VH-VL binders against Acetyl-coenzyme A thioesterase (ACOT12). Designs and how they scored, part 21

Target 1, 210 residues: Acetyl-coenzyme A thioesterase (ACOT12), of Homo sapiens (Human) (q8wyk0r340to549)
Amino acid sequence: CIHWDISKQASLSDSNVEALKKLAAKRGWEVTSTVEKIKIYTLEEHDVLSVWVEKHVGSPAHLAYRLLSDFTKRPLWDPHFVSCEVIDWVSEDDQLYHITCPILNDDKPKDLVVLVSRRKPLKDGNTYTVAVKSVILPSVPPSPQYIRSEIICAGFLIHAIDSNSCIVSYFNHMSASILPYFAGNLGGWSKSIEETAASCIQFLENPPDD
Short names: E, the ipSAE of ESMFold2; O, the ipSAE of OpenDDE; V2, 0.75 times the mean of E and O plus 0.25 times the DockQ between their complexes.

## First folded at step 18 (VH-VL; framework fv_socazolimab)

Design p2 (from k3 with heavy chain Y102W; at its last look DockQ between E and O 0.55; V2 from the best seeds 0.00; counts 0 for: pae E 2.4 > 2)
Fold by OpenDDE, look of step 18:
Structure p2 (fold): chain C 210 residues (1-210), chain A 123 residues (1-123), chain B 109 residues (1-109)
Amino acid sequence: as target 1 above (210 residues)
Amino acid sequence: EVQLVESGAEVKKPGSSVKVSCKASGYTFSRYDISWVRQAPGQGLEWMGSIIPMFGIANYAQKFQGRVTITADESTSTAYMELSSLRSEDTAVYYCARDRTWDSSGYYPFDYWGQGTTVTVSS
Amino acid sequence: QSALTQPASVSGSLGQSVTISCTGTSSDVGGYKYVSWYQQHPGKAPNLMIYDVSKRPGVSNRFSGSKSGNTASLTISGLQAEDEADYYCQSYTSSDTYVFGGGTKLTVL
């Protein structure tokens, strides 16, 4: 986990984005599930399982980008998020968030401190980027109320198909510690991913009023 | 029918740049990577880099890092490879090839190739 | 020098079988999971023949792929004159870069 340094915010944010791009560019992704507008890929590496969830969305890419890059809205569609509060607006395209999760099998809920870095397409490009990674923030130390969790590398790549539709690809580089849980219940895991993806699509196609 | 059509032969001076195009047809351009491979006269195949049009992400062989730029224009289904600071040893036939990003039934890497573009670098 | 090592040349008589090996470095953990084989005739672009152990549709059944350890093999049975060509193996590294073997020139006697 990276220690947050405001003096290096630009490099840290860029690194965040590049890490996601690198993950997406990996070879060896395999299709594991296809359900309607949702396609799930997995990549198994040594002690690492990565997931790629592709969603066909009937919404403009720029809207999806705006909605997905605002993590305060994620609890509205992702059941794995209870709350998401902005800690700091680092820049227009970089924000620090404190996230809390529901209680699962543990006695305590999990929390996270993450950097979210968003980027619009480059010139002549059609892909938006929303990169996420955990950071260590001294002003938000671990609490006995929560189990501090970590996102190594995750985020969204949003590809515009036309003016009213896009492909939203979610990536997550899973740590080895999570692998046993998923390996034991692949069917349940896949179903959960599908449900979350469906919820995401619905949210993006029917955004709440501001 | 899947086709990759590359631009014509190029003759360049050392130190200059060359940009080769690869127009794809017969499939959904954004769903497949485009790779660039070159072959010097009498030599083997050498992978230069690839682009994932869907994500606008390119990756390169370390040998060419900083000297090669691969881009894709989805509106025209065309990929480009630009090589700068040309040297005599860059004289080769440059191929584009359709490549997959993921394993899926019926997908094969480098299953279609362009006809090749001869780039000659000479003083 | 290539990350994948092939013999420089192999030869066989008409009707015989030949095998071309492709060996990767064991130091690249996670690399070389899938190996592809290409046939290239003079003045032509390479043609994909085998991916992993699967023959590309339309390719002759005389071509087959196998793998053991860090060595992939292309076997051509019932050699014909048109099989005379250069053959390249290909894979990707743990760094997600593609690599080719040095190529093998097959001569049909």
Scores: ipSAE 0.819, ipTM 0.916, lowest interface PAE 0.6, mean pLDDT 92
Fold by ESMFold2, look of step 18:
Structure p2 (fold): chain C 210 residues (1-210), chain A 123 residues (1-123), chain B 109 residues (1-109)
Amino acid sequence: as target 1 above (210 residues)
Amino acid sequence: EVQLVESGAEVKKPGSSVKVSCKASGYTFSRYDISWVRQAPGQGLEWMGSIIPMFGIANYAQKFQGRVTITADESTSTAYMELSSLRSEDTAVYYCARDRTWDSSGYYPFDYWGQGTTVTVSS
Amino acid sequence: QSALTQPASVSGSLGQSVTISCTGTSSDVGGYKYVSWYQQHPGKAPNLMIYDVSKRPGVSNRFSGSKSGNTASLTISGLQAEDEADYYCQSYTSSDTYVFGGGTKLTVL
């Protein structure tokens, strides 16, 4: 886990984005599910499992980017998030969040402290980036109420297809500790991921009024 | 069906740049990677780099880092390779080739190639 | 970067078989099932003959591929005059790069 250091903000932001891009560019992704607008891929490396969920969305890419980069809206569509509160805005393209998750299997709920780094496409480009990783902040220490958890590398790559549609690709590099659970319940996990992806599509296609 | 058509031959002076285009047709451009491979006279094939159009990600061989830029224009289904600071050793045929697909469940080799673009670097 | 090792040339008679080797390391040929073979006639672009070690992309079944350890092999049976060409193997490395063999010139006698 990386310590947050404001004096290195730009390099930490770039590193966050680059880690997501490297994950997306890996070879060996295998399709494990294909449903109308949703594809799920997995990549197993040693004791690491990564997931790639590809969603076809009937919404402009710039709107999907705006909505997905604002993590305060994440609980509106993702049932794995109870709250997402801004710790520090940092810059236009970087925000620190504290995230809490629901109770699972009667365990204590998890929480997270993350850096969200976002990028609009370069000239004539069609791909937006929202990268997420955990950081260590002394001002937000672990609490007895939660199990402080870690996102190694996750995020969205949002590819414009035309003025009214995009492909939203979600990536998550999971820690080795989750791999045995995923391997033991593949059918249930695939369906849960599909339902979360469907909720994401619905949210992006029916955004809340601003 | 699937076709990759490259731009015409070029003659360049040392120290200049060249930009080769590769226009794709017959498939969904953003779903396949485009790689660039060159071949100097009488020599073998050398991979230079690739682009993943859907994600806008380019990867480069270490030898070419800092001298090569690979881009894609999805509106015209065209990939570009620009090589700067040209040397006489850069005289070669430059191929584009379609490779890894985001529709496949695994590795997808260079299944379609452009006709090649001859670049000659001479003072 | 290290190239995969192929013999510089091989030869065979019409109607016979020839095998071309491609030796790498545990970080490429030995570490992955992603080995491809390409045929290139003079003045032409390469043509894919074998992918994923042994799979044919709709080419003649006279072409077959295999792998053992760090060495992949291309076998061409029933040699024809048109098989006279350069042949290249290719693998994927752990550092997100592709690597080609140095090439083998096949002469049909």
Scores: ipSAE 0.474, ipTM 0.761, lowest interface PAE 2.4, mean pLDDT 85
ESMFold2 (binder alone), look of step 18: mean pLDDT 88; pTM 0.920

Design p3 (from k3 with light chain V29I D52V V53S S54K K55R R56P P57S; at its last look DockQ between E and O 0.60; V2 from the best seeds 0.00; counts 0 for: unsure alone 73.9 < 75)
Fold by OpenDDE, look of step 18:
Structure p3 (fold): chain C 210 residues (1-210), chain A 123 residues (1-123), chain B 109 residues (1-109)
Amino acid sequence: as target 1 above (210 residues)
Amino acid sequence: EVQLVESGAEVKKPGSSVKVSCKASGYTFSRYDISWVRQAPGQGLEWMGSIIPMFGIANYAQKFQGRVTITADESTSTAYMELSSLRSEDTAVYYCARDRTYDSSGYYPFDYWGQGTTVTVSS
Amino acid sequence: QSALTQPASVSGSLGQSVTISCTGTSSDIGGYKYVSWYQQHPGKAPNLMIYVSKRPSGVSNRFSGSKSGNTASLTISGLQAEDEADYYCQSYTSSDTYVFGGGTKLTVL
């Protein structure tokens, strides 16, 4: 896990984005599930499992980008998030969040401190990026109230299909601490991912009022 | 029918840049990678890099890092490879090839190739 | 990334079987199942012949691929005159790149 350093915020944020791009660019993704507008891919490398959840969304890419990059809204559609509070606005496109999760099999809920880095498409590009990774922030140390969890590399790539639709791809480099986010048990893993993806699509296509 | 059609032959001076195009047809352009491979006269195949149109992500062989730029225009289903600071050893036939982003039955990487673009670098 | 190691040339008589080896490392052939073989005739683009022991449509069943450890092998049975060409192996790498072999010239006697 990376120590947050405000003096290096630009490089850390860029690294966050690049890490997600590298994950997405890997070869070997295998389709594990296809349900309507949702496709799930998995990539197994040695002892690492990564997941790619592709969603076809009837909403403009820029809107999806705006909604997904605001993690304060994630509890509205993702049941694995209880709260997401902004710790610091690093820049217009980089934010630090404290996240809390519901109690699963543990006696204590999990929490996370994450850097969210968003990027609009480059010139002539059609893909938005929302990268997420855990950081160590001295001002938010681990608490006995929570089990501190870690996101190694995750995020969204949002590809515009046309003016009113897009493909939202969620990536996660799965770690032992994050696996419970997707299911309470192994048998319900795929189903849980599908349900969360469906909820995400619903949220993006029917966004709540600000 | 899947086709990759590359731009015409180029003759360049050392130090200049060349941009080769690869127009794809017969499939969903955004769902497949495009890779670039070159072959110097009498030499073997050399992978240069690839792009994932859907994500706008390109990766490159270390040898060409900083000197090659691969882009894709989804509106025209065309991929581009630009090589700068050309040298005589860059003289080669440059191929584009269709690649894939995921492993699925019936999918093969580099299953379709362009006809090749000859780039000659000479003073 | 260094090229995969292939013999410079191999030869065989009509109807004979020949095998071309491709040796890499644990960072490429040994680390990934994604090994490909290409056939290239003079002045033409390469043709995919084998991918993970699978043959694309139109590829003769005389071509087969295998892999063990850091070495992949292409076997051509019932050698035909049209099989005379250059053959290249390819592998994915731990650096998320592709690497080709140096190529093997197959001569049919």
Scores: ipSAE 0.850, ipTM 0.926, lowest interface PAE 0.6, mean pLDDT 93
Fold by ESMFold2, look of step 18:
Order: structure tokens, then C-alpha cells, then sequence
Structure p3 (fold): chain C 210 residues (1-210), chain A 123 residues (1-123), chain B 109 residues (1-109)
């Protein structure tokens, strides 16, 4: 896990983004589900399962980027997130969040402290990036209410198709500590992911007014 | 019909750069990667790097890191490979090839290749 | 990064079968890594013949691929004159970069 250090903010932010890009660029992704506007891929390497959920969204890419990079809105569409609160507004493009998750199987709920780093496309590009990884932050130590968990690498790559539509790819390099939040078996796991992806699409296509 | 058409042969001086194009047709350009593979005279195949248009990501073999730039223009369905600081050992045929798909179940790596672009580096 | 080792050459008579081996470490052939095979005639671009054990459309069923331990094999049955070519195996490293074997020249006697 990475210790947060404000003096290294730029390099930690760039590393967060590059980790997501490296995960997305891995070879060996296998499709496990194709449903209408949603494709789910998995990549299994030893003890690690990575997931890629591709969503076709009838919304401008820049809007999807703004909505998905604001993690305070995550609970509005992802029912497995209880709260997402900003710890620190490091910059316009980097924020620290404390995230809480629901109780599963009578275990204590999980929590997370994460760095969210976002990037608009390069001058000639059409892909937005929202990268997420856990950091260690002494001002928010583990508490007895939660099991402090870790996101190794997760986030969104948002590819503009045209002015009114985009492809939103969600990636997650899964840690054993949060696997139970994706259902108990492979079949139930896939259906839970599909339902969350559909909720994400609905949210992006019908955003709340404000 | 899937087709990859590369730019024409080039003769270059040492220290200069070359930019080879690969025009793709017959498929949805953003759904496939394009890789660049070179072959020096009498030698084997050598992967140089790839571009993933949907994610805006280029990956490079360590040997070429810092000298190669791979880009894509989705509006023209064209990938580019630029190799700088040319040396005589960069004399080779440079191929583009279609790679991994994100439409999945029929995936085959390097299933279509360009015709090859001969780059000769001589003084 | 890891190299893939192929014999420099193999030969076989018309109508016979030959196998071409491709040996590497478990990081580039074993586990969850996939192997593909390419045929290249002189002056031409390579053609994909086998991905794992699957044949692309248009590739003769005389070509088959297998893997055992850290060795992948391409088998060509019923050798024909046009099978004379260079053959390359390919896999990818733990850092998800591609690697080719050194190539095998097949001579049909």
C-alpha cells in the first residue's frame, strides 16, 4: 500500500493514472458476459482477479467524466457503496476520499481511504481517465467500526464515440478483502456486476438536476 | 474485408527519424489494437509496441522506449509509428498488425498484417 | 522478459508430419499465457496459423497446436511443398509485452 505524502503529490497522482492504464492494457482479458450495452471481462493471475466492465452510454463523455470523478455521487448509482466523503481537495484533479461499504455476511463493513486522480484527454485524444487507489493516511487511521481494505488499482476510462455517446470502461484489480462485495459465486457475481453497470448507465443518461 | 495498408519505403540518414503510417479499413478501428513489428534482413520478428485506440494507450518494448512513438488518428483510421535517432541497425521491414479485440469471442492476435514498409538507414 | 527457444530448422518429407517446438519459462508459456504461431514465406508478411489450439478461418486443418509444460508445439501433417517457410511462435511476458521465438525454417524434402 502507498503512504500519502503531499510533497510527492504529482508523482503519486501520475502513478495512480499509469497503474490504471497498465491494467487496461494487459493482455489475456476473457469475456464472461455480454448483455445488450454491457460487456464483462475477467483476467485471472494467480491469487488476483481483475474485472473490466464495458458500458455503452448515451451521454457525452465529458459529462460521464464529471459525474464519475465525483465520488460523493457513487452511492447514488452503486448500491454497494454506503458513503464517499472527501477528506482533502488536493487539487482540481486529485482528491482523497473515505469510503464505507455495506455489511456482508455479518462481518464488519469495509472502509477505504483512496486517492482519486482524473485526467482530461490529451490535445488530440478522446479518452478521459478517473483512477482510484488506496493510500495510507495517518489522519484517518483504521477504526474498530470497519475493516480497512485496499483498492490496488481501479477506475474508469471513458472513450468518446460522438458528441452524445461514450464507452465507459470500469477496471478493478481485485483484492481478496473486497471480493465478497461482488456476490458469492461466479454466476451471482456476474449478475451483480451487470446490475451495477446498468444502474451506472441509467445514472449517466439521467443525471440528477443540479 | 479487413485491410492494413502501410506507407511506402523510405531511405534515411543516421540520426534522423521515420514515421510509418498504417491505414486500416474493413472494421471498427477503435475496437482493435495496432501493433508494430519489425524484421531486420535475415533476422526474426521483433515486437516494437502497440496502440490501444479505445483507451488512448501506447505500449512499447523496453528496447525502443524513448525512441519510438506510436499514435492513432481515429478520424482517419490510421496508426503511426515514429522511430527517432535512427541507426544502421534500424534497417528493417516494419509491419503493422491488428491485435486483440474488445468485441471478444473471435479474438486472434495479429490476425491481419500490413504489407510491410522497408526502411533503409544508410549514410 | 523471457526469450522463446525454437530450433533453427526442421525438415520433413512430402506427406509426412513434423513438429516445431517453442520452449520458454512459465512466465511466457505456462500458466495463463497463450501461444500463437505464424507462418512467413520469403518476402511476405507473416500469417497467423494457430492461436493456442484454434485455427483462424482459411487455415488448413493440417495445422494444429498444443502445449505441454513450458513447451508449445506446432504440428503440420500431410506436408506439402507450400508449407516450406519460416515459423514463429509468440507469447507475452509478465509485463504484457509480446515476445517472438527466433524462428524455425521448415524445409520440405
Amino acid sequence: as target 1 above (210 residues)
Amino acid sequence: EVQLVESGAEVKKPGSSVKVSCKASGYTFSRYDISWVRQAPGQGLEWMGSIIPMFGIANYAQKFQGRVTITADESTSTAYMELSSLRSEDTAVYYCARDRTYDSSGYYPFDYWGQGTTVTVSS
Amino acid sequence: QSALTQPASVSGSLGQSVTISCTGTSSDIGGYKYVSWYQQHPGKAPNLMIYVSKRPSGVSNRFSGSKSGNTASLTISGLQAEDEADYYCQSYTSSDTYVFGGGTKLTVL
Scores: ipSAE 0.580, ipTM 0.798, lowest interface PAE 1.8, mean pLDDT 86
ESMFold2 (binder alone), look of step 18: mean pLDDT 87; pTM 0.914

## First folded at step 19 (VH-VL; framework fv_socazolimab)

Design q1 (at its last look DockQ between E and O 0.44; V2 from the best seeds 0.66)
Fold by OpenDDE, look of step 19:
Structure q1 (fold): chain C 210 residues (1-210), chain A 124 residues (1-124), chain B 109 residues (1-109)
Amino acid sequence: as target 1 above (210 residues)
Amino acid sequence: EVQLVESGAEVKKPGSSVKVSCKASGYTFSRYDISWVRQAPGQGLEWMGSIIPMFGIANYAQKFQGRVTITADESTSTAYMELSSLRSEDTAVYYCARDRTYDSSGYYDAFDIWGQGTTVTVSS
Amino acid sequence: QSALTQPASVSGSLGQSVTISCTGTSSDVGGYKYVSWYQQHPGKAPNLMIYDVSKRPGVSNRFSGSKSGNTASLTISGLQAEDEADYYCQSYTSSDTYVFGGGTKLTVL
């Protein structure tokens, strides 16, 4: 986990984005599930399992980008998020969030401190990026109320297909600690991902009023 | 029709550089990767490197690291391969190919579309 | 660096079946799991025939892919004269690079 340093905010944010791009650039993704408008891929590496969820969305890419980069809205469609609060808006495209999760099999809920770095397409490009990774923030230390969790590398790539539709790809580089759980319940895990993806699509195609 | 069209044949002196272009059409350029593969006369296929146009990220075979540069221009749907410090052993047909193919079954790491090839001859 | 190994040449008579093997290493976790097969006629660009065990749409059902352990195989049944070509296997490494086999020349007798 990266220690947050405001003096290195730019480099840390860029690294966040680059890490997501590198993850997406990996070879060997395997189709795990295919449902309507949703494809799930997995990549197994040494002590690492990564997931890639591809969603076809009937919404403009720029709108999807705006909605997905605002993590305060994530609890509206992702059941794995109870709350997402902005800790700091370090730039127009970089935000720090405190996230809380629901209680699962643990006695305490999990929480996270994450850096969200968003980028619009380069000139003449059509891909938006929303990168996520956990950071260590001294102002938000671990609490006995929560189990501090970590996201190594995750985020969204939003590719414009036309003016009214896009492909939203979610990536998550997961640690070895969760591999046994997924290996034992791949079906349930896939279904959960499918449901979350469907909810995401619905959210993006029917955004709440601002 | 999906196709890749490469630039014309090149004749180069040893020590010079060559830059081959590959123009894509018939598909969304940014959705797929472009790989460069060469084939010396009477020899097999040799992967040189690839680029992800939407990111501008390129990977190279170790053999060509530091001597090859692969770039992409999304505005023109064109990929480029520049090889420097040319040697006689670099005489080959150079192919661009579309990789990271997407279809109804998903994605796979294979080259489904190929350019016509560019002959590069290195001679004194 | 790891390489894919193919026989230099194979031959078969018209109507027969031939199999081309492609052997890699399993030491690279995350790499070499899927192998692609290409057909190349003289003076032409390679043509993708098989990915893993699935043939490409439009490819004759005479072509099939299989794998066992570290060896992928391309089988061509009912050999025809036009099948005479070079065949290459291809895969990827955990470093996200691609690799080709040395190629196999198929002669139809």
Scores: ipSAE 0.781, ipTM 0.894, lowest interface PAE 0.8, mean pLDDT 93
Fold by ESMFold2, look of step 19:
Structure q1 (fold): chain C 210 residues (1-210), chain A 124 residues (1-124), chain B 109 residues (1-109)
Amino acid sequence: as target 1 above (210 residues)
Amino acid sequence: EVQLVESGAEVKKPGSSVKVSCKASGYTFSRYDISWVRQAPGQGLEWMGSIIPMFGIANYAQKFQGRVTITADESTSTAYMELSSLRSEDTAVYYCARDRTYDSSGYYDAFDIWGQGTTVTVSS
Amino acid sequence: QSALTQPASVSGSLGQSVTISCTGTSSDVGGYKYVSWYQQHPGKAPNLMIYDVSKRPGVSNRFSGSKSGNTASLTISGLQAEDEADYYCQSYTSSDTYVFGGGTKLTVL
């Protein structure tokens, strides 16, 4: 986990984005599910499982980018998020969030402190980036009420198809702790990913008023 | 049908640069990667790098870092490879190839469609 | 720059079988890495024949791939004159870069 340091903000922001892009460019992804509008890929590397969820969305890419980069809206569609509160509006492209998650399996609920870094396409490009990585922030230390958790590398790559549609690719670099769910053909985990992706599509196609 | 058509042969002086185009047709350009592979006379195949238009990512072989730039123009379904600081050892046929091929059954990391090749001659 | 090792040439008679080897390391051929095979006739672009050791992208059943340890193999059965060509194996590294073998010239006698 990296330490947040405002004097290194530009390099930390770029590193966040580059980690997501490196994950997306990996070889050896395998399709594990294909349903209407949703395709799920997995990548097993030694002690790591990564997931790539491709969603076909009937919404302009710039709108999907605005909605997905604002993590205060994440709880509206993702049942794994209870609250997402801004710690610091670092810049137009970088924000720090505190995230809380629901209690599961009688364990303490989890929380996260993350850097969200976003990028609009370069000239002549069609891909938006929303990268997410946990950081250590001394002003928001672990609390005994939560299990401080870590997002190693996650985020969205959003590619415009036309003025009214886009492909939203979600990536998450997971720990080996969830590997038994996939290796043992545990369909419940895959179904949960599909349902979250479907909820994301619905949210992006029918956003609530601001 | 699916095709990759490359620009015509080039003759270049040492120290100059070359930019080869690769126009794709018959498939959705942004859904696949494009790799560039070269072959010097009498030699084997050498991967140079790739572009992933869907994600806006270019990746390069270490040997070519700093000398090669690979780009894509989605509006024309065209990929480009530019190699700078040319040497006589860069005389080769330069191929573009469609990469990351997949169908309903899988996801492929192979080069299933190739351009016809562009001969670049660097005259010393 | 680590190349996959292939024999420089192999030969076989019409109707027989030949096997072309491709030897690498645990980080490219070994483990769970996918290996592909390309055929190249003189003056032509390479053509994909085999993806993954057990799968084919629509090529004749005479071509098959296998892998054991750090060695992948292309087997061509029922050799025909048209099979005379150069053959390249290809894999990818743990750094997600592609590598090709040096190539094998197949001569059909």
Scores: ipSAE 0.692, ipTM 0.847, lowest interface PAE 1.4, mean pLDDT 86
ESMFold2 (binder alone), look of step 19: mean pLDDT 88; pTM 0.920

Design q2 (at its last look DockQ between E and O 0.57; V2 from the best seeds 0.00; counts 0 for: pae O 2.7 > 2, unsure alone 74.2 < 75)
Fold by OpenDDE, look of step 19:
Structure q2 (fold): chain C 210 residues (1-210), chain A 122 residues (1-122), chain B 109 residues (1-109)
Amino acid sequence: as target 1 above (210 residues)
Amino acid sequence: EVQLVESGAEVKKPGSSVKVSCKASGYTFSRYDISWVRQAPGQGLEWMGSIIPMFGIANYAQKFQGRVTITADESTSTAYMELSSLRSEDTAVYYCARDRTYGDYVDAFDIWGQGTTVTVSS
Amino acid sequence: QSALTQPASVSGSLGQSVTISCTGTSSDVGGYKYVSWYQQHPGKAPNLMIYDVSKRPGVSNRFSGSKSGNTASLTISGLQAEDEADYYCQSYTSSDTYVFGGGTKLTVL
């Protein structure tokens, strides 16, 4: 987990984006599950499990990008997020969020402080990026009310297929300390991921009114 | 028919750059990674790097890091490999190859281009 | 020199069987999980023969793949003159890169 430094916000944000791209570029992804419009890949490395969820979405890529990069909307489709509040607008494309999670197994709820960095494709590109990683922010220290959790590297790559459809790929470089909903058995884990993915697709294809 | 067709032979001076193209046909270009592999005269195969066309993300062998750039154009189903600061040791046949996943786990290069001979000489 | 080690050359008589080994270094934890095999005739591009232990469709059933520990093997039975070629194994490393063996020259006697 990195210390947030406003004087280095540009480099930290770029690093966030590059980390996600590196994760996506890894070799060895294995298909774990295939269901309608959803494909799940896993990558096991030493002491690390990563997940890749591929979703075919009937929505313009730019719209999906706007919706997924606004984490205040994530609780609307992801049951693992209770709240997402903007802490600071670092730039037009970089935001700090405080996230809270639901209580699981009589434990305290988890919270996170994350940097979300979004990038549009280059002039002739077709891929949008939404990178996420935890940061240490002095103004939001850990609280006894929550267990402070961390996202090492996660995010979305959104690839435009045509003007009205895209592929949304979610990546998460997970460790044992990350979000508890990935701690179940393989079947339960896959099912949970599938349900969340389906909810995401529904949300993107039927966006709420502003 | 699934095939990869590469650009023609190149003769380059030391210090210059070369850009080889690889046009894919017969399949969905964005669904398969493209790798570049070279082979010096009388030598073995050497992996240089690959690109995920769907994301435009490339990774490279450490040996070529900073000197090679791999790109892909989905609109033309063409991948490119650009190698800069050419040396005599870069004289080789350069192949593009489609990376196919078999089953759920196994990656292999099932389709190869015909190869592009790049000669670096003063 | 290569991360995957192959014998430089093997030979066999017509009708015999030969095996080419490909051994990865044990220091690369998580690497070399799957190995593929390629045949290359002079002046031609490599041709995929085996992925993991499976024969590519259209490839002669004389070609088979196996693996044990950190060693993969390509076996060619009933050697024919046309089998004389270079053979390469290929895998990927824990650093998310692909790697080839040094290649094996098969001579048919």
Scores: ipSAE 0.142, ipTM 0.685, lowest interface PAE 2.7, mean pLDDT 90
Fold by ESMFold2, look of step 19:
Formats: sequence, structure tokens, C-alpha cells
Structure q2 (fold): chain C 210 residues (1-210), chain A 122 residues (1-122), chain B 109 residues (1-109)
Amino acid sequence: as target 1 above (210 residues)
Amino acid sequence: EVQLVESGAEVKKPGSSVKVSCKASGYTFSRYDISWVRQAPGQGLEWMGSIIPMFGIANYAQKFQGRVTITADESTSTAYMELSSLRSEDTAVYYCARDRTYGDYVDAFDIWGQGTTVTVSS
Amino acid sequence: QSALTQPASVSGSLGQSVTISCTGTSSDVGGYKYVSWYQQHPGKAPNLMIYDVSKRPGVSNRFSGSKSGNTASLTISGLQAEDEADYYCQSYTSSDTYVFGGGTKLTVL
């Protein structure tokens, strides 16, 4: 886990985005599920399983980017998030959030402190980036009410197809702290991911009016 | 018909750069990677790097880091490979190939261009 | 990174079976599920033959691939004159790149 250091904000932001891009560029992804608008890939590494959930969305890419980069809206569609509150608006492209998760099997709920880094496409590009990584922030230390958990590398790559549609790819290098929310037998695991992805699509296609 | 059509042969001086184009047709360009592979006269195949148009990501063989830039223009369904600081050892046939790493198949190059000969003369 | 190791040449008679080996390390051939094989006739681009036990549409089922440990193998059964070509193996590496073997010239006698 990386310590947050405001004097290194630009390099930490870039490394957050770079880690997501490196995860997405890995070879060996295998399709494990295909449902109408949703395709799920997995990547087995020595001791970790990474997930890529591809969603076809009937919404402009720039709108999906705005909605997905605002983690205060995440609980509206993702049942694994109870609250997402901004700790610091570091810049237009970088925000620190405190995230709380539901109680799982009467264990203490988990929490997270994350850096969200976002990027609009360059002039020749069509891909928006929303990268998420846990950071250590001394002003928000672990609390006895929660089990402080870690996202190593996660996020969205949002690719414009045309002015009214996009492909939203969610990636997650699944750490031990997050695995129970997605883990189960293959059927339960896949179904939970598919349901969350479907909720995401519905949210992006029918966004709330503030 | 799925096709990759490369730009024409090039003759270059040492120290210059070359930019080879690879125009794709017959499939959804952003759904597949494009890899660049070269073959020097009488030698084997050498992977140079790839572009993932959907994610806007390029990945390079370590040997070519800093000298090669691979890009894509989705509006024209065209990938580009630019190799700088050319040397006589860079004389080769340069292939683009459709890479199926992130599609519905495992890591493999299923469609190839016919190759672009780049000659570096000094 | 060095190329994967293949024999420089292999020969066989019409109707015979031949096997071409491709040896890497635990960081490439031995560490990943699939090794791909390409056939290249003189003056032409490579053609994908095998990327698992599966084959491309239009490729004869006479071509099969296998691997054990750090070595992958391409077996061509029922050799035909058209099989005379160069063959390259390809693996993914631990540095998120591809690597090819040095190539094997198959001669059909």
C-alpha cells in the first residue's frame, strides 16, 4: 500500500492510472461468462484472481465517465458500497475517498481509503480512465469499527463507440480484503458480478437527476 | 473479409525514423489488438509491441522501449508503428497482426498484413 | 529476452509424423497455459496454426500442440508436401510481452 504524499500528487496519480492500464494490458485473460450486454474475463496469477467485467452501455462515454468517477454516486448502483465520502478534493483529476462496505456474515464491515484518479482521452483517443487504489492517509487511520482493507488496483476504462454508446470495462486485482464480496462457488461468484454489472448499466443508461 | 493492409516499402537513412501504417477492415477495429512483428532477412520473427485500441494502451518489447511508438486512429481504423533512430540492423519486413489477446480467443495473432519492407541504407 | 529454443531443422517423409519442440523457461512457456504456433511459407506472412489444442478454421486437424513443463511441441501427422515451411512458436512472458522461438525449417522428403 502506498503512503499518500501531497508533494508527490502528480506521480502518485500517474502511477495509479499506469497500474490500471498495466492490469488491462496483461495477457492471458479468459472469458468465463457472456450474457447479453456483459462479458466477464478472469486472469489467474500465482496467488490472485483478477477480474475484467466488460459492459455495453447505451450512454455517451463522457457521461459514463462523469458518473463513474464520482464515487459519492457509487452506492446508488453498487450494493457492495454503503458510503463513499470525499476526504479531499486534491485536484480536478484526483480525489481521496473513505468507503464503507456492508457487514458480511456478521463480521466487522470493511472500510477503504482510496485515491481516485481520472483522465479524459487525448485528442486522438476515445478512452476515459478512472483508476482506484488504496493509499495510507495518516489523517484517516484504521478504526476499530472497521477492518481496513486494500484495493491494489481497480478501475474503469470507458471507450466511446459513438456519440450515444460506450463500452465500460471494470478491472479489479482482487485482494484478500475484497475477495469475499465477489467470492463464492463459480455460479454464485459469476452471478453476483453479473448482477452488479447489470445494475451499473441501468444506472448509466438511466442516471438520476441530481 | 477481414484484412490488414500495410503501407508501402520504405528506404531510410540511418538515424531517421519510419512510420508504417496498418489499415484494418472487415471487423470492429477497437475490439482487437494490433501487434507489430518484424523479420530481418534470413532471420526469425521478433515481436515489437502492441496497441489495444479499446483501452488506448501500447505495450512494447524491452528491446524497443524508447525507440518505438505504436498508435491507433479509430476514425480510420488504422494502426501505426514508428521506429526512430534507425540502424542498418532495423532492415526488415514489418508485419502488423491482429492480436486476439483481449477478444474471444487466447493470446494469438490470427490475421496478418502482408508486410512492409523497410531498408536502412548507409 | 532471448528467443525460445527450437531445433533449426526437422525433416520427415510424406505420410510420416514429425514433432517440433519449443523450449522456454518457467517465466514464459512453463508459466502460461498456451503456446501458439505459426507456419510461414517463403515470401509470405506467418499463418496461425495452433494456440491451444484448438486450431484455426481451415487448418487441418493433422496439426496438434501440447506442452509439458517448459517445453511445448507441435506435431504434424500425415506429412504433405505443402507442410514444408518454417514454424515458429510463441509464448507470453512474465513481463507482459510476447516472445517467438528461433524458427524450425521443416523439410518434407
Scores: ipSAE 0.550, ipTM 0.793, lowest interface PAE 2.0, mean pLDDT 85
ESMFold2 (binder alone), look of step 19: mean pLDDT 87; pTM 0.913

